VHH binders against Methionine aminopeptidase (map). Designs and how they scored, part 36

Target 1, 301 residues: Methionine aminopeptidase (map), of Saccharolobus solfataricus (p95963)
Amino acid sequence: MTEDELNKLLLAGKIAAKARDEVSLDVKASAKVLDICEEVESIIIENKAFPSFPCNISINSEAAHYSPTINDEKRIPEGAVVKLDLGAHIDGFISDTAITISLDSRYQRLLDASKTALEAAITNFKAGLSIGEIGRVIEKVIRAQGYKPIRNLGGHLIRRYELHAGVFIPNVYERGLGVIQSDSVYAIEPFATDGGGEVVEGKSITIYSLKNPNIKGLSSRENELIDFIYTRFNYLPFSERWLKEFSTNVDELRNNIKNLVKKGALRGYPILIEIKKGVVSQFEHTVIVKGDSIIVSTKSL
Below, E stands for the ipSAE of ESMFold2; O stands for the ipSAE of OpenDDE; V2 stands for 0.75 times the mean of E and O plus 0.25 times the DockQ between their complexes.

## First folded at step 17 (VHH; framework vhh_7d4b_2)

Design nn1 (from mm4 with A61E; at its last look DockQ between E and O 0.93; V2 from the best seeds 0.84)
Fold by OpenDDE, look of step 17:
Structure nn1 (fold): chain B 301 residues (1-301), chain A 121 residues (1-121)
Amino acid sequence: as target 1 above (301 residues)
Amino acid sequence: QVQLVESGGGVVQPGRSLRLSCAASGFTFSYYDMGWYRQAPGKQRELVARISGSGGSTNYEDSVKGRFTISRDNSKNTMYLQMNSLKPEDTAVYYCAAGRYHGMDLYWDYWGQGTQVTVSS
């Protein structure tokens, strides 16, 4: 990891943290999820970065992956537990962070579970440590609070222009997951729930990414869209909201996206729902491992 | 050491049934979503069926709905695919996979070696 690369990572983290900390204060009942996410993304852009992925705003039993669509009228309900998940990147150097806001004080302990778990994970995070041991730490904290960790959703290795780089950071103990590597970047994101501790896919997809830019047999317009996506987002996740410059016809855009997903050119990320419809909390930081040092790039200033 | 070992494949006539098994070891089986993929000659690998860790949720490819049933026995670390009313177009190598959501992405962490299923008259 070069100094320049590190600086970009740190700046990206700082920007994401700024957006998170500022916009999280705006999370309130009856607020439009679209307004919140647009503000997040606007702050990121204004600070000369790009969103790592579309702003996620998942509510209650929604664990992850809800991002507003074009003209989304969804609003935050009373008493909601809201997960705001966002990230910024500079030149592909990615940050990823999340915070949970509860509009119901009864869920404070649930929030504390994942938040404390994250802190514990970071405290124990070091090069050479078995990744499974991080899971052990997270699991212990969450369970001690009387909640369940999400078993099949967790953190991940991050690489340049690669948000999910094939290494899983579990919220439960697992053996054989390898060891934490120096000069690597990880997202640690404990999920806690009062439900079953497992997520399943919902029916809605609001986030996409380029899967295969070399699919054959596409129309000229489809290829044009792929090029548009690749040029702007590379392989990072995107929202239909970000494609307005390509087409102002929402129905056409959605149809093209749908067809490209069906044809295997694009990947869709379904909303993840807690299997027993339990309420879910999430906190997340990006951690840079540099030798024997750990840097939390998305830490609040 | 992680292992996924498929079994139960073979050659059958159309309309017949097969039951595939995937024996898993080396990881906490119940924490993973499990899936069956298949790859026919000259075609891309495709997801046939998926089952959540607890077995509480299943999904199927449209072409196999009503004919195939995915199940799992976590006490035995085994996943199954009951394939009924088999058709020639079901001919493929069938792969067992285990995965979790790495952030946004469902990542298949582990794969089996595959088992051949041939449906022909």
Scores: ipSAE 0.848, ipTM 0.927, lowest interface PAE 0.5, mean pLDDT 96
Fold by ESMFold2, look of step 17:
Structure nn1 (fold): chain B 301 residues (1-301), chain A 121 residues (1-121)
Amino acid sequence: as target 1 above (301 residues)
Amino acid sequence: QVQLVESGGGVVQPGRSLRLSCAASGFTFSYYDMGWYRQAPGKQRELVARISGSGGSTNYEDSVKGRFTISRDNSKNTMYLQMNSLKPEDTAVYYCAAGRYHGMDLYWDYWGQGTQVTVSS
């Protein structure tokens, strides 16, 4: 990794941490999820970065992957356990971070489980460590608190313009996953739950990404949308909220997106829901492995 | 060493049934979502059916709903696809795959070599 690339990763991390820390204070009962996520995304843009993916607000048993839609009226319920997940990039150099806010103090121990698991994982994180050992550390901390880690959802390798670059960072022990690489960037994201410890897909799809820009048989309008998406977002995830410049007709836009997913040009990311409807907590940092050291790019300012 | 080995493919008449199996080894089977994909000549590989690690959730492509049933036996490290009322349109190479969510991506970490299913006149 060059020093320029490292500086962009560090700056993207600082900007994401700023957005996370400032906006988490606005997560309150009755707040609109749209307002929260627009504030996150505005802070990122005002600081001369771009969101690396749409701001996520996932509530209670929703583990991940809800982003507000155009004119979304969804509000934070009283007593909610809210996962705020966000990221920034500069020239495709990505940060990814999340925090859980509970509006019900009875869930503090659940939050502490995933937060302490993240801290323990980071303390042990180093080049050459078996990836499965990170899962063991996370699993041990979460189970010691009386909760379950989510076993089919975890962290990931990050590369330039690749939010998910094909290496899994588990929340449970598993051997045979290889080792942490130097000169690499990872998201570490423990998920803890009082449910069954597994996620399944829900019905809502609010996040998409470009899958194959070269699909044949697309209409002229569909090809224009693909070009619009590629030019602005590359292969990074996006929200319909970021496509208003392309089309002011929301129904037409949604039909175009639906058709492009069906034809294989785009992929959709359904919300992930805890299989037994247990409440989920998440904490996440991006870590940079450089030589014998790690740097937590998303640590608080 | 991870292996996914499909079996049970063949040539059958329309309206008949086949049962595909996928034997898994070299990883913790119950931690992974499993899926059956198929690829007909000249077409993109498409997801046919999917089952969660615990077996508690399944999903099917619309054209196979009501005809195909995915299942798994975690004690035998094996996934199955029961394919009833087969049609010529079901002709394809069928692949098993194992995956989980890398962040928001359902990433298919492991793939089998495929088994041919041919449904002919």
Scores: ipSAE 0.781, ipTM 0.902, lowest interface PAE 0.7, mean pLDDT 94
ESMFold2 (binder alone), look of step 17: mean pLDDT 90; pTM 0.910

Design nn2 (from mm4 with Y107F; at its last read DockQ between E and O 0.96; V2 from the best seeds 0.87)
Fold by OpenDDE, fold request of step 20:
Structure nn2 (fold): chain B 301 residues (1-301), chain A 121 residues (1-121)
Amino acid sequence: as target 1 above (301 residues)
Amino acid sequence: QVQLVESGGGVVQPGRSLRLSCAASGFTFSYYDMGWYRQAPGKQRELVARISGSGGSTNYADSVKGRFTISRDNSKNTMYLQMNSLKPEDTAVYYCAAGRYHGMDLFWDYWGQGTQVTVSS
């Protein structure tokens, strides 16, 4: 990792943290999720970065991956537990962070479970450590609070222009997951729930990414869209909201996206729902491993 | 050492049934979503069925809905695919996979070697 790369990672983290900390204060009942996410993304852009992925705002049993669509009228309900998940990147150097806000004091302990688990994970995070041991740490903390870790959703390795780079950071202990590597970037994101501790896919997809730009048999317009996406987002996740310059016709846009997903050119990310409809909390930081040092790039300013 | 070993494949006539099994070892089976994929000659690998870690949720490709049933026995670290009313178009190598959500992305972390299913009159 070069100094320049590190600086970009750090700056990206700082920008994400800023957006997170500022906009999280705006999370309140009856607020439009679209307004919240647009503010997040606006702050990121205003600070000369780009969103790593569309702002996620998942509510209650929604564990992850809800991002507002064009003209989304969804609002935050009373007493909601809201997961705000966002990231900024500079030149593909990615940050990823999340915070949970509860509008119901009864869920404070649930928040504390994942928050404390994240802190514990970071404290123990070091090069050479078995990744499964991080899972052990997270699991212990969450269970000690009387909640369940989500077993099939967790953190991940991050690489340049590669948000998910194939290494899983578990919320439960597991063997054989490898070891933490130096000069690597990880997202640590404990999920806690009062439900079953497992997520399943919902019916809605609001986030996409380029999967295969070389798919054959696409129409001219489809190819144009692929080029548009690649040029702007590379292989990072995107929202239909970000494609307005391509087309202002929402129906056409959605149809093209749908067809491209069907044809295998795009990947869709379904909303993940807690299997027993339990309420979910999440906290997340980006951690840079540099030798014996750990840097939390998305720490609060 | 992670292993996924498929079995139960074979040659059957249309309308017949097969039951595939996938024996898993080397990882915590119940923590993973499991899935069956298949790949026919000259075609892309496609998801046939998926089951959540607890078995509480299942998904099927439209082409197999009503005919195939995915299940799992976590006490035996085994996943199954009951294949009824088999059709020639079901002919493929069937693969067992285990995966989890790495952030946004469902990663199939582990794969079996596959078992051949041939449906022919």
Scores: ipSAE 0.889, ipTM 0.946, lowest interface PAE 0.5, mean pLDDT 96
Fold by ESMFold2, look of step 19:
Structure nn2 (fold): chain B 301 residues (1-301), chain A 121 residues (1-121)
Amino acid sequence: as target 1 above (301 residues)
Amino acid sequence: QVQLVESGGGVVQPGRSLRLSCAASGFTFSYYDMGWYRQAPGKQRELVARISGSGGSTNYADSVKGRFTISRDNSKNTMYLQMNSLKPEDTAVYYCAAGRYHGMDLFWDYWGQGTQVTVSS
């Protein structure tokens, strides 16, 4: 890792933390999900970074991966437990962070479970440690609070322009996952629930990424859309909300996206829902492992 | 070391049934979503069926709905595919895979070596 790369990672982290901390104050009953996420993304852009993926607002038993759509009318319900998940990048050097806000005081212990698990995981995070031991730390904290960790969803290795780089950071103990590497960047994201501790896919897909730009047999318009996506977002996830400059016809745009997913040019990311419809909390930081040091790039300023 | 081993493939006549097994070792089986994929010669792999870690959620490709049933027995670290009313179009190498969500992305972290299913007279 060069010093320039490290500085971009640190700055992307600070910008994501700023957006997270400022916008979390606006997560209130009746607030539009679209307004919240547009403000997150605007802060990131105003600070000379780009969103590394679309802002997520996931409510109650929705664990992850909802981003508002064009003209989305969804509002935060009374008493909601809301996961705000966001990230920034500078030249493909990524930050990823999340916070849970509860509008129902009965869920404070559930929030504390995932938050404390994250803090404990970070305290133990070091090069050479078995990745599965991070899962043990997270699992122990969450279960001690009377909740279950979500076992099939977790953190991940991050690389330049690669949000999910193929190494899993678990929320439960596992053997055989290898060790934490120096000069690496990881997202650590405990999920806790009063449900069954497992996520399944829901029906809604609001986040996409480029999968294969070389699919044959596409219309000229479809190829133009692929080029637009690649030029703007590379292989990072994107929202239809970021495609307005390509097309003003929302229904046509959505059909093009759907067809490109079907044909394998794009990947869609369905929302993830707790299998027993339990309420889910999440807290997340990006951690940089540099030599013998651990740096939390997304820590509050 | 992680291992996924498919078995139960073979040659069968159209209309008959076959049951595939996938024996897993080297990882905590119940923590992983499992899937069956198939690949015919000259074609890309395609998803046939998926099952959640607990077994509480399943999904099927349209081409096999009503004919194939995915299941798992977490006490035996084994996933199954019951394949009824087999058609020549089902001829392929069948692979089991294990995965979970790395953030947004479902990664199929582990793959078996495959078992051949041939449906012909």
Scores: ipSAE 0.806, ipTM 0.907, lowest interface PAE 0.6, mean pLDDT 94
ESMFold2, look of step 17: ipSAE 0.797; ipTM 0.899
ESMFold2 (binder alone), look of step 17: mean pLDDT 90; pTM 0.909
OpenDDE, look of step 17: ipSAE 0.808; ipTM 0.910
ESMFold2 (binder alone), look of step 19: mean pLDDT 91; pTM 0.914
OpenDDE, look of step 19: ipSAE 0.865; ipTM 0.933
ESMFold2, fold request of step 20: ipSAE 0.757, 0.747, 0.765; ipTM 0.886, 0.897, 0.893
ESMFold2 (binder alone), fold request of step 20: mean pLDDT 91, 91, 91; pTM 0.916, 0.915, 0.916
OpenDDE, fold request of step 20: ipSAE 0.886, 0.885; ipTM 0.944, 0.944
ESMFold2, last read: ipSAE 0.784, 0.779, 0.776; ipTM 0.900, 0.900, 0.894
ESMFold2 (binder alone), last read: mean pLDDT 90, 91, 91; pTM 0.911, 0.916, 0.917
OpenDDE, last read: ipSAE 0.887, 0.887, 0.884; ipTM 0.945, 0.945, 0.943

Design nn3 (from mm4 with A61E Y107F; at its last look DockQ between E and O 0.94; V2 from the best seeds 0.84)
Fold by ESMFold2, look of step 17:
Structure nn3 (fold): chain B 301 residues (1-301), chain A 121 residues (1-121)
Amino acid sequence: as target 1 above (301 residues)
Amino acid sequence: QVQLVESGGGVVQPGRSLRLSCAASGFTFSYYDMGWYRQAPGKQRELVARISGSGGSTNYEDSVKGRFTISRDNSKNTMYLQMNSLKPEDTAVYYCAAGRYHGMDLFWDYWGQGTQVTVSS
């Protein structure tokens, strides 16, 4: 990792933390989810970065991966437990962070479970540590509060322009996952629930990424869309909301995206829902491992 | 060392049944979503069926829905695919896979070597 790359990671983290901390104050009953996520994304852009993925706003048993659609009218319910998940990048150097806001004080202990688990994981995080031991720390904290960690969803290695780079950071103990590497960037994201501790895919797909730009048999318009996506987002996830400059015809745009997913040019990322419809909390930071130390790039300003 | 080992493939006539097994070792089986993929000659590998770690949720590709049944026995670290009413277009190498969500991305972390299923008259 060069000093320039580190500085971009740190700045991306600072910008994501700013957006997270400012916009979380606007998460209130009756607020439109679209307004919340556009505010997040606007703060990031105004600070000379780009969203590293579409702002996620996931409610109650929705664990992750809902981003508002074009003209989305969904609003925050009374008493909601809301996960706000966002990130920024500068030249593909990524930050990823999340918090949970509860509008129902009965869930404060559930929030504390995942938040304290994140703090404990970070305290133990170092090069050479068994990855599975991070999962043990998270699991112990969450179970001590009477909740279950979500076992099939977790954190991940991050690389330049690669949000999910193939190393899993678990929320439960596992052996044989290798060790934390120096000169690396990780997202640590404990999920806690009063449900079954497992996520399944829901029906909604609101987030996509470029998978293979070289698929044959695409229409001229489909190839133009691929070029538009690559130029603006590289391989990072995107929302249909970011494609309005490409097409003002929403039905045409959605059909093009659907066809490109079917043909293997794009990937879709379905919403993840707790299997028993339990309420889910999440807290997340991005951690940079440099030499013998770690830096939490998304810590509050 | 992680291993996924498929078995139960073979040559059968159209309309007949086969049951595939996938024996898993070296990881905590119940923590992983499991899937069956298949790859016909000259085609891309495609998902056939998925089952959640607990077994409480299953999903099927449209072309096999109603004919194939995925299941798992976590006490035996084994996943199964019951394939009924087999058709020539089901001819493929069938692979088992194990995965979980790295953030939003379902990664199939582990793969078996595959078992051949051939459906011909």
Scores: ipSAE 0.791, ipTM 0.898, lowest interface PAE 0.7, mean pLDDT 94
Fold by OpenDDE, look of step 17:
Structure nn3 (fold): chain B 301 residues (1-301), chain A 121 residues (1-121)
Amino acid sequence: as target 1 above (301 residues)
Amino acid sequence: QVQLVESGGGVVQPGRSLRLSCAASGFTFSYYDMGWYRQAPGKQRELVARISGSGGSTNYEDSVKGRFTISRDNSKNTMYLQMNSLKPEDTAVYYCAAGRYHGMDLFWDYWGQGTQVTVSS
């Protein structure tokens, strides 16, 4: 990892943290999810970065992957537990962070579970440590609070322009997941729930990414869209909201996206729902492993 | 070490049934979503069926709905695919996979070696 690379990672983290900390204060009942996410993304852009992925705002039993669509009228309900998940990147150097806000004080312990778990994970995070041991730490904390960790959703290795780089950071102990590597970047994101501790896919997809830019037999317009996506987002996730410059016809845009998903050119990320419809909390930081030290790039200033 | 071992494949006539099994070891089976993929000659690998860790949720490819049933026995670390009313177009190598959501992405962490299913008259 070069100094330049590290600086970009750190700056990206700082920007994401700024957006997170500022916008999280705006999470309130009856607020439009679209307004919140647009503000997040605007802050990121104004600070000369790009969103790593579309701002996620998942509510209650929604664990992850809800991002507002074009003209989304969804609002935050009373007493909601809201997960705000966002990230910024500079030149593909990615940050990823999340915070949970509860509009119901009864869920404070649930929030504390995942938040404390994250802190514990970070405290124990070091090069050479078995990744499964991080899961053990997270699991222990969450369970001690009387909640369940989500087993099939967790953190991940991050690479340049690669948000999910194939290494899983579990929220439960798991053997054989390898060891934490130096000069690597990880997202640690404990999920806690009062439900079953497992997520399933919902019906809605609001986030996409380029899967295969070389699909044959596409229309000229479809190829243009692929090029548009690749040029702007590379392989990072995107929202239909970010494609307005390509087409102002929302129905056409959505239809093209849908067709490209069917044809295997694009990947869709379904909303993940807690299997027993339990309420879910999430906290997340990006951690840079540098030798025997770690840096939390998305830590608040 | 992690292992996924498929069995139960073979050659059958159209309309017949097969039951595939996937025996898993080396990881906590119940923590993973499991899936069956298949790859026919000259075609891309495709997801046939998926089942959540607890078995509480299943999904199927449209072409196999009503004919195939995915299930799992976590006490035996085994996943199954009951294939009924088999068709020639079901001919493929069938692969067992285990995965979790790495952030946004469902990542299939582990794969089996595959088992051949041939449906022909």
Scores: ipSAE 0.812, ipTM 0.912, lowest interface PAE 0.6, mean pLDDT 96
ESMFold2 (binder alone), look of step 17: mean pLDDT 90; pTM 0.911

Design nn4 (from mm4 with S57Y Y107F; at its last look DockQ between E and O 0.95; V2 from the best seeds 0.83)
Fold by OpenDDE, look of step 17:
Structure nn4 (fold): chain B 301 residues (1-301), chain A 121 residues (1-121)
Amino acid sequence: as target 1 above (301 residues)
Amino acid sequence: QVQLVESGGGVVQPGRSLRLSCAASGFTFSYYDMGWYRQAPGKQRELVARISGSGGYTNYADSVKGRFTISRDNSKNTMYLQMNSLKPEDTAVYYCAAGRYHGMDLFWDYWGQGTQVTVSS
């Protein structure tokens, strides 16, 4: 990791943290999810970065992956537990962070579970440590609070222009997951729930990414869209909201996206729902491992 | 060490049934979503069916809906694929996979070696 690369990572983290900390204050009942996410993404862009992925705003039993669509009229319900998940990147150097806001004081302990778990994980995060041990730490904290960790959803290795780089950071103990590597970047994201501790896919997809830019048999317009996507987002996730410059016809755009998913050119990310419809909390930081030290790039200033 | 071992493949006539098994070891089985993929000659690997860790969620490719059933026994660390009304187009190597959501993406962490299924008159 070069100094330049590190600086980009740190700046990206700082920008994401800024967006998170400012916009999280706007999370309130009856607020439009679209307004919140647009503000997040606007702050990121105004600070000369790009969103790592579309702003996620998942509510109650929604654990992850809801991002507003074009003209989305969805609003935050009264008493909602809202997960705001966002990230910024500079030149592909990615940050990823999340915060949970509860509009119901009864869920404060649920929030504390995942928040405390994250802190504990970071405290123990060290090069050479078994990744499974991080899971042990997270699991212990969450369970001690009387909640369940989500077992099949967790953190991940981050690489340049690669949000999910094939290494899993679990929220439960798991052996054989390898060790934390120096000069690597990880997202740690404990999920806690009062449900079953497992997520399943919902019916809705609001986030996409390029899967195969070289797929054959596409129309000229489809190829044009792929090029548009690749040029702007590379392999990072995107929202249909970000494609407005490509087409002002929303139905046409959605149809093209749908067809490209069917043809295998694009990947869709379903909303993840807690299997027992339990309420879910999430906190997340990006951690840079540099030798014997770690840096939390998305920490609040 | 992690292992996924498929069994139950073979040669059958159209309309017949096969039951595939995937025996898992070396990881906490119930924490993982499990899936069956298949790859026919000259074609891309495709998802056939998947099942959540608890078994409470299943999903199938349209081409196999109503004919195939995925299930699992967590006490035995085994996943199954009941394949009924087999067709020649079902001919492929079938692979067992285990995965979790690495952030946004369902990542298949582990794969089996595959088992051949041939449907032919």
Scores: ipSAE 0.790, ipTM 0.902, lowest interface PAE 0.7, mean pLDDT 96
Fold by ESMFold2, look of step 17:
Structure nn4 (fold): chain B 301 residues (1-301), chain A 121 residues (1-121)
Amino acid sequence: as target 1 above (301 residues)
Amino acid sequence: QVQLVESGGGVVQPGRSLRLSCAASGFTFSYYDMGWYRQAPGKQRELVARISGSGGYTNYADSVKGRFTISRDNSKNTMYLQMNSLKPEDTAVYYCAAGRYHGMDLFWDYWGQGTQVTVSS
């Protein structure tokens, strides 16, 4: 890792933390999800970075991966448990962070479970440690508070322009995942639930990424959309909200996206829902491992 | 060491049935989503069916709905694919895979070596 790369990682983290901390104050009953996520994305852009993926708002048993659509009217319900998940990048050097806000005080212990698990994971995080031991720390904290960790969803290695670089950071103990590497960047994201501890796919798909730009049999318009996506977002996730410059006809745009997913050119990311419809909490930081030390790039100022 | 070992492939006539097994070892089987993929000669690998770690959620490719059934027995660390009403276009090498969500992405972290299924007169 060069000092320039480290500085971009640190700045991307600081910008994401700023957006997270400022916008979390606007997560209130009746607030529009679209307004919240656009504010996050605006702060990131105003600070000379780009969103590394569309801002997520996931509510109650939705564990992850809802981003508002064009003209989305969804509002935060009374008493909601809301996961705000966002990230920034500078030249492909990525930050990823999340916070849970509960509008219902009876869920505070559930929030504390995932928050404390994140703190414990970070305290133990070091080069050479078995990755599965991070899962053990997270699992122990969450279970001690009477909740279940979500076992099939977890954190991940981050590389330049690769939000998910193929190494899993578990929320439960597991052997054989290798060791934490120096000069590496990881997202650590405990999920806790009063449900069954497993996520499944829901029906909503609001986040996409380029999968294969070379699929045959596409229309001219479909190929133009692929070129637009590649030029603007590379392989990073995107929202239809970021495609307005390509097409002002929303119905046509959505049909093009659906066809490209069906044909394998794009990947869609369905929302993830707790299998028993339990309420889910999440807290997440990006951690940089450098030499014998770690740096939490997304920590609050 | 993680291992996924497919078995139960063979040559069968159209209209017949075949049951594939995937024996898993070296990881906590119930923590993983499992899937069957197939690859026909000259074609891209495609998802056939998938099943959640608990077994409570399944999904199928349109081409096999109503004919194939995925299941798992977590006490035996084994996943199955019951393949009924086989057609020549089901001819392929069938692979089992195990995965989880790395953040947003469902990653298939482990793959078997495959078992051949041939449907021919």
Scores: ipSAE 0.800, ipTM 0.910, lowest interface PAE 0.6, mean pLDDT 94
ESMFold2 (binder alone), look of step 17: mean pLDDT 91; pTM 0.915

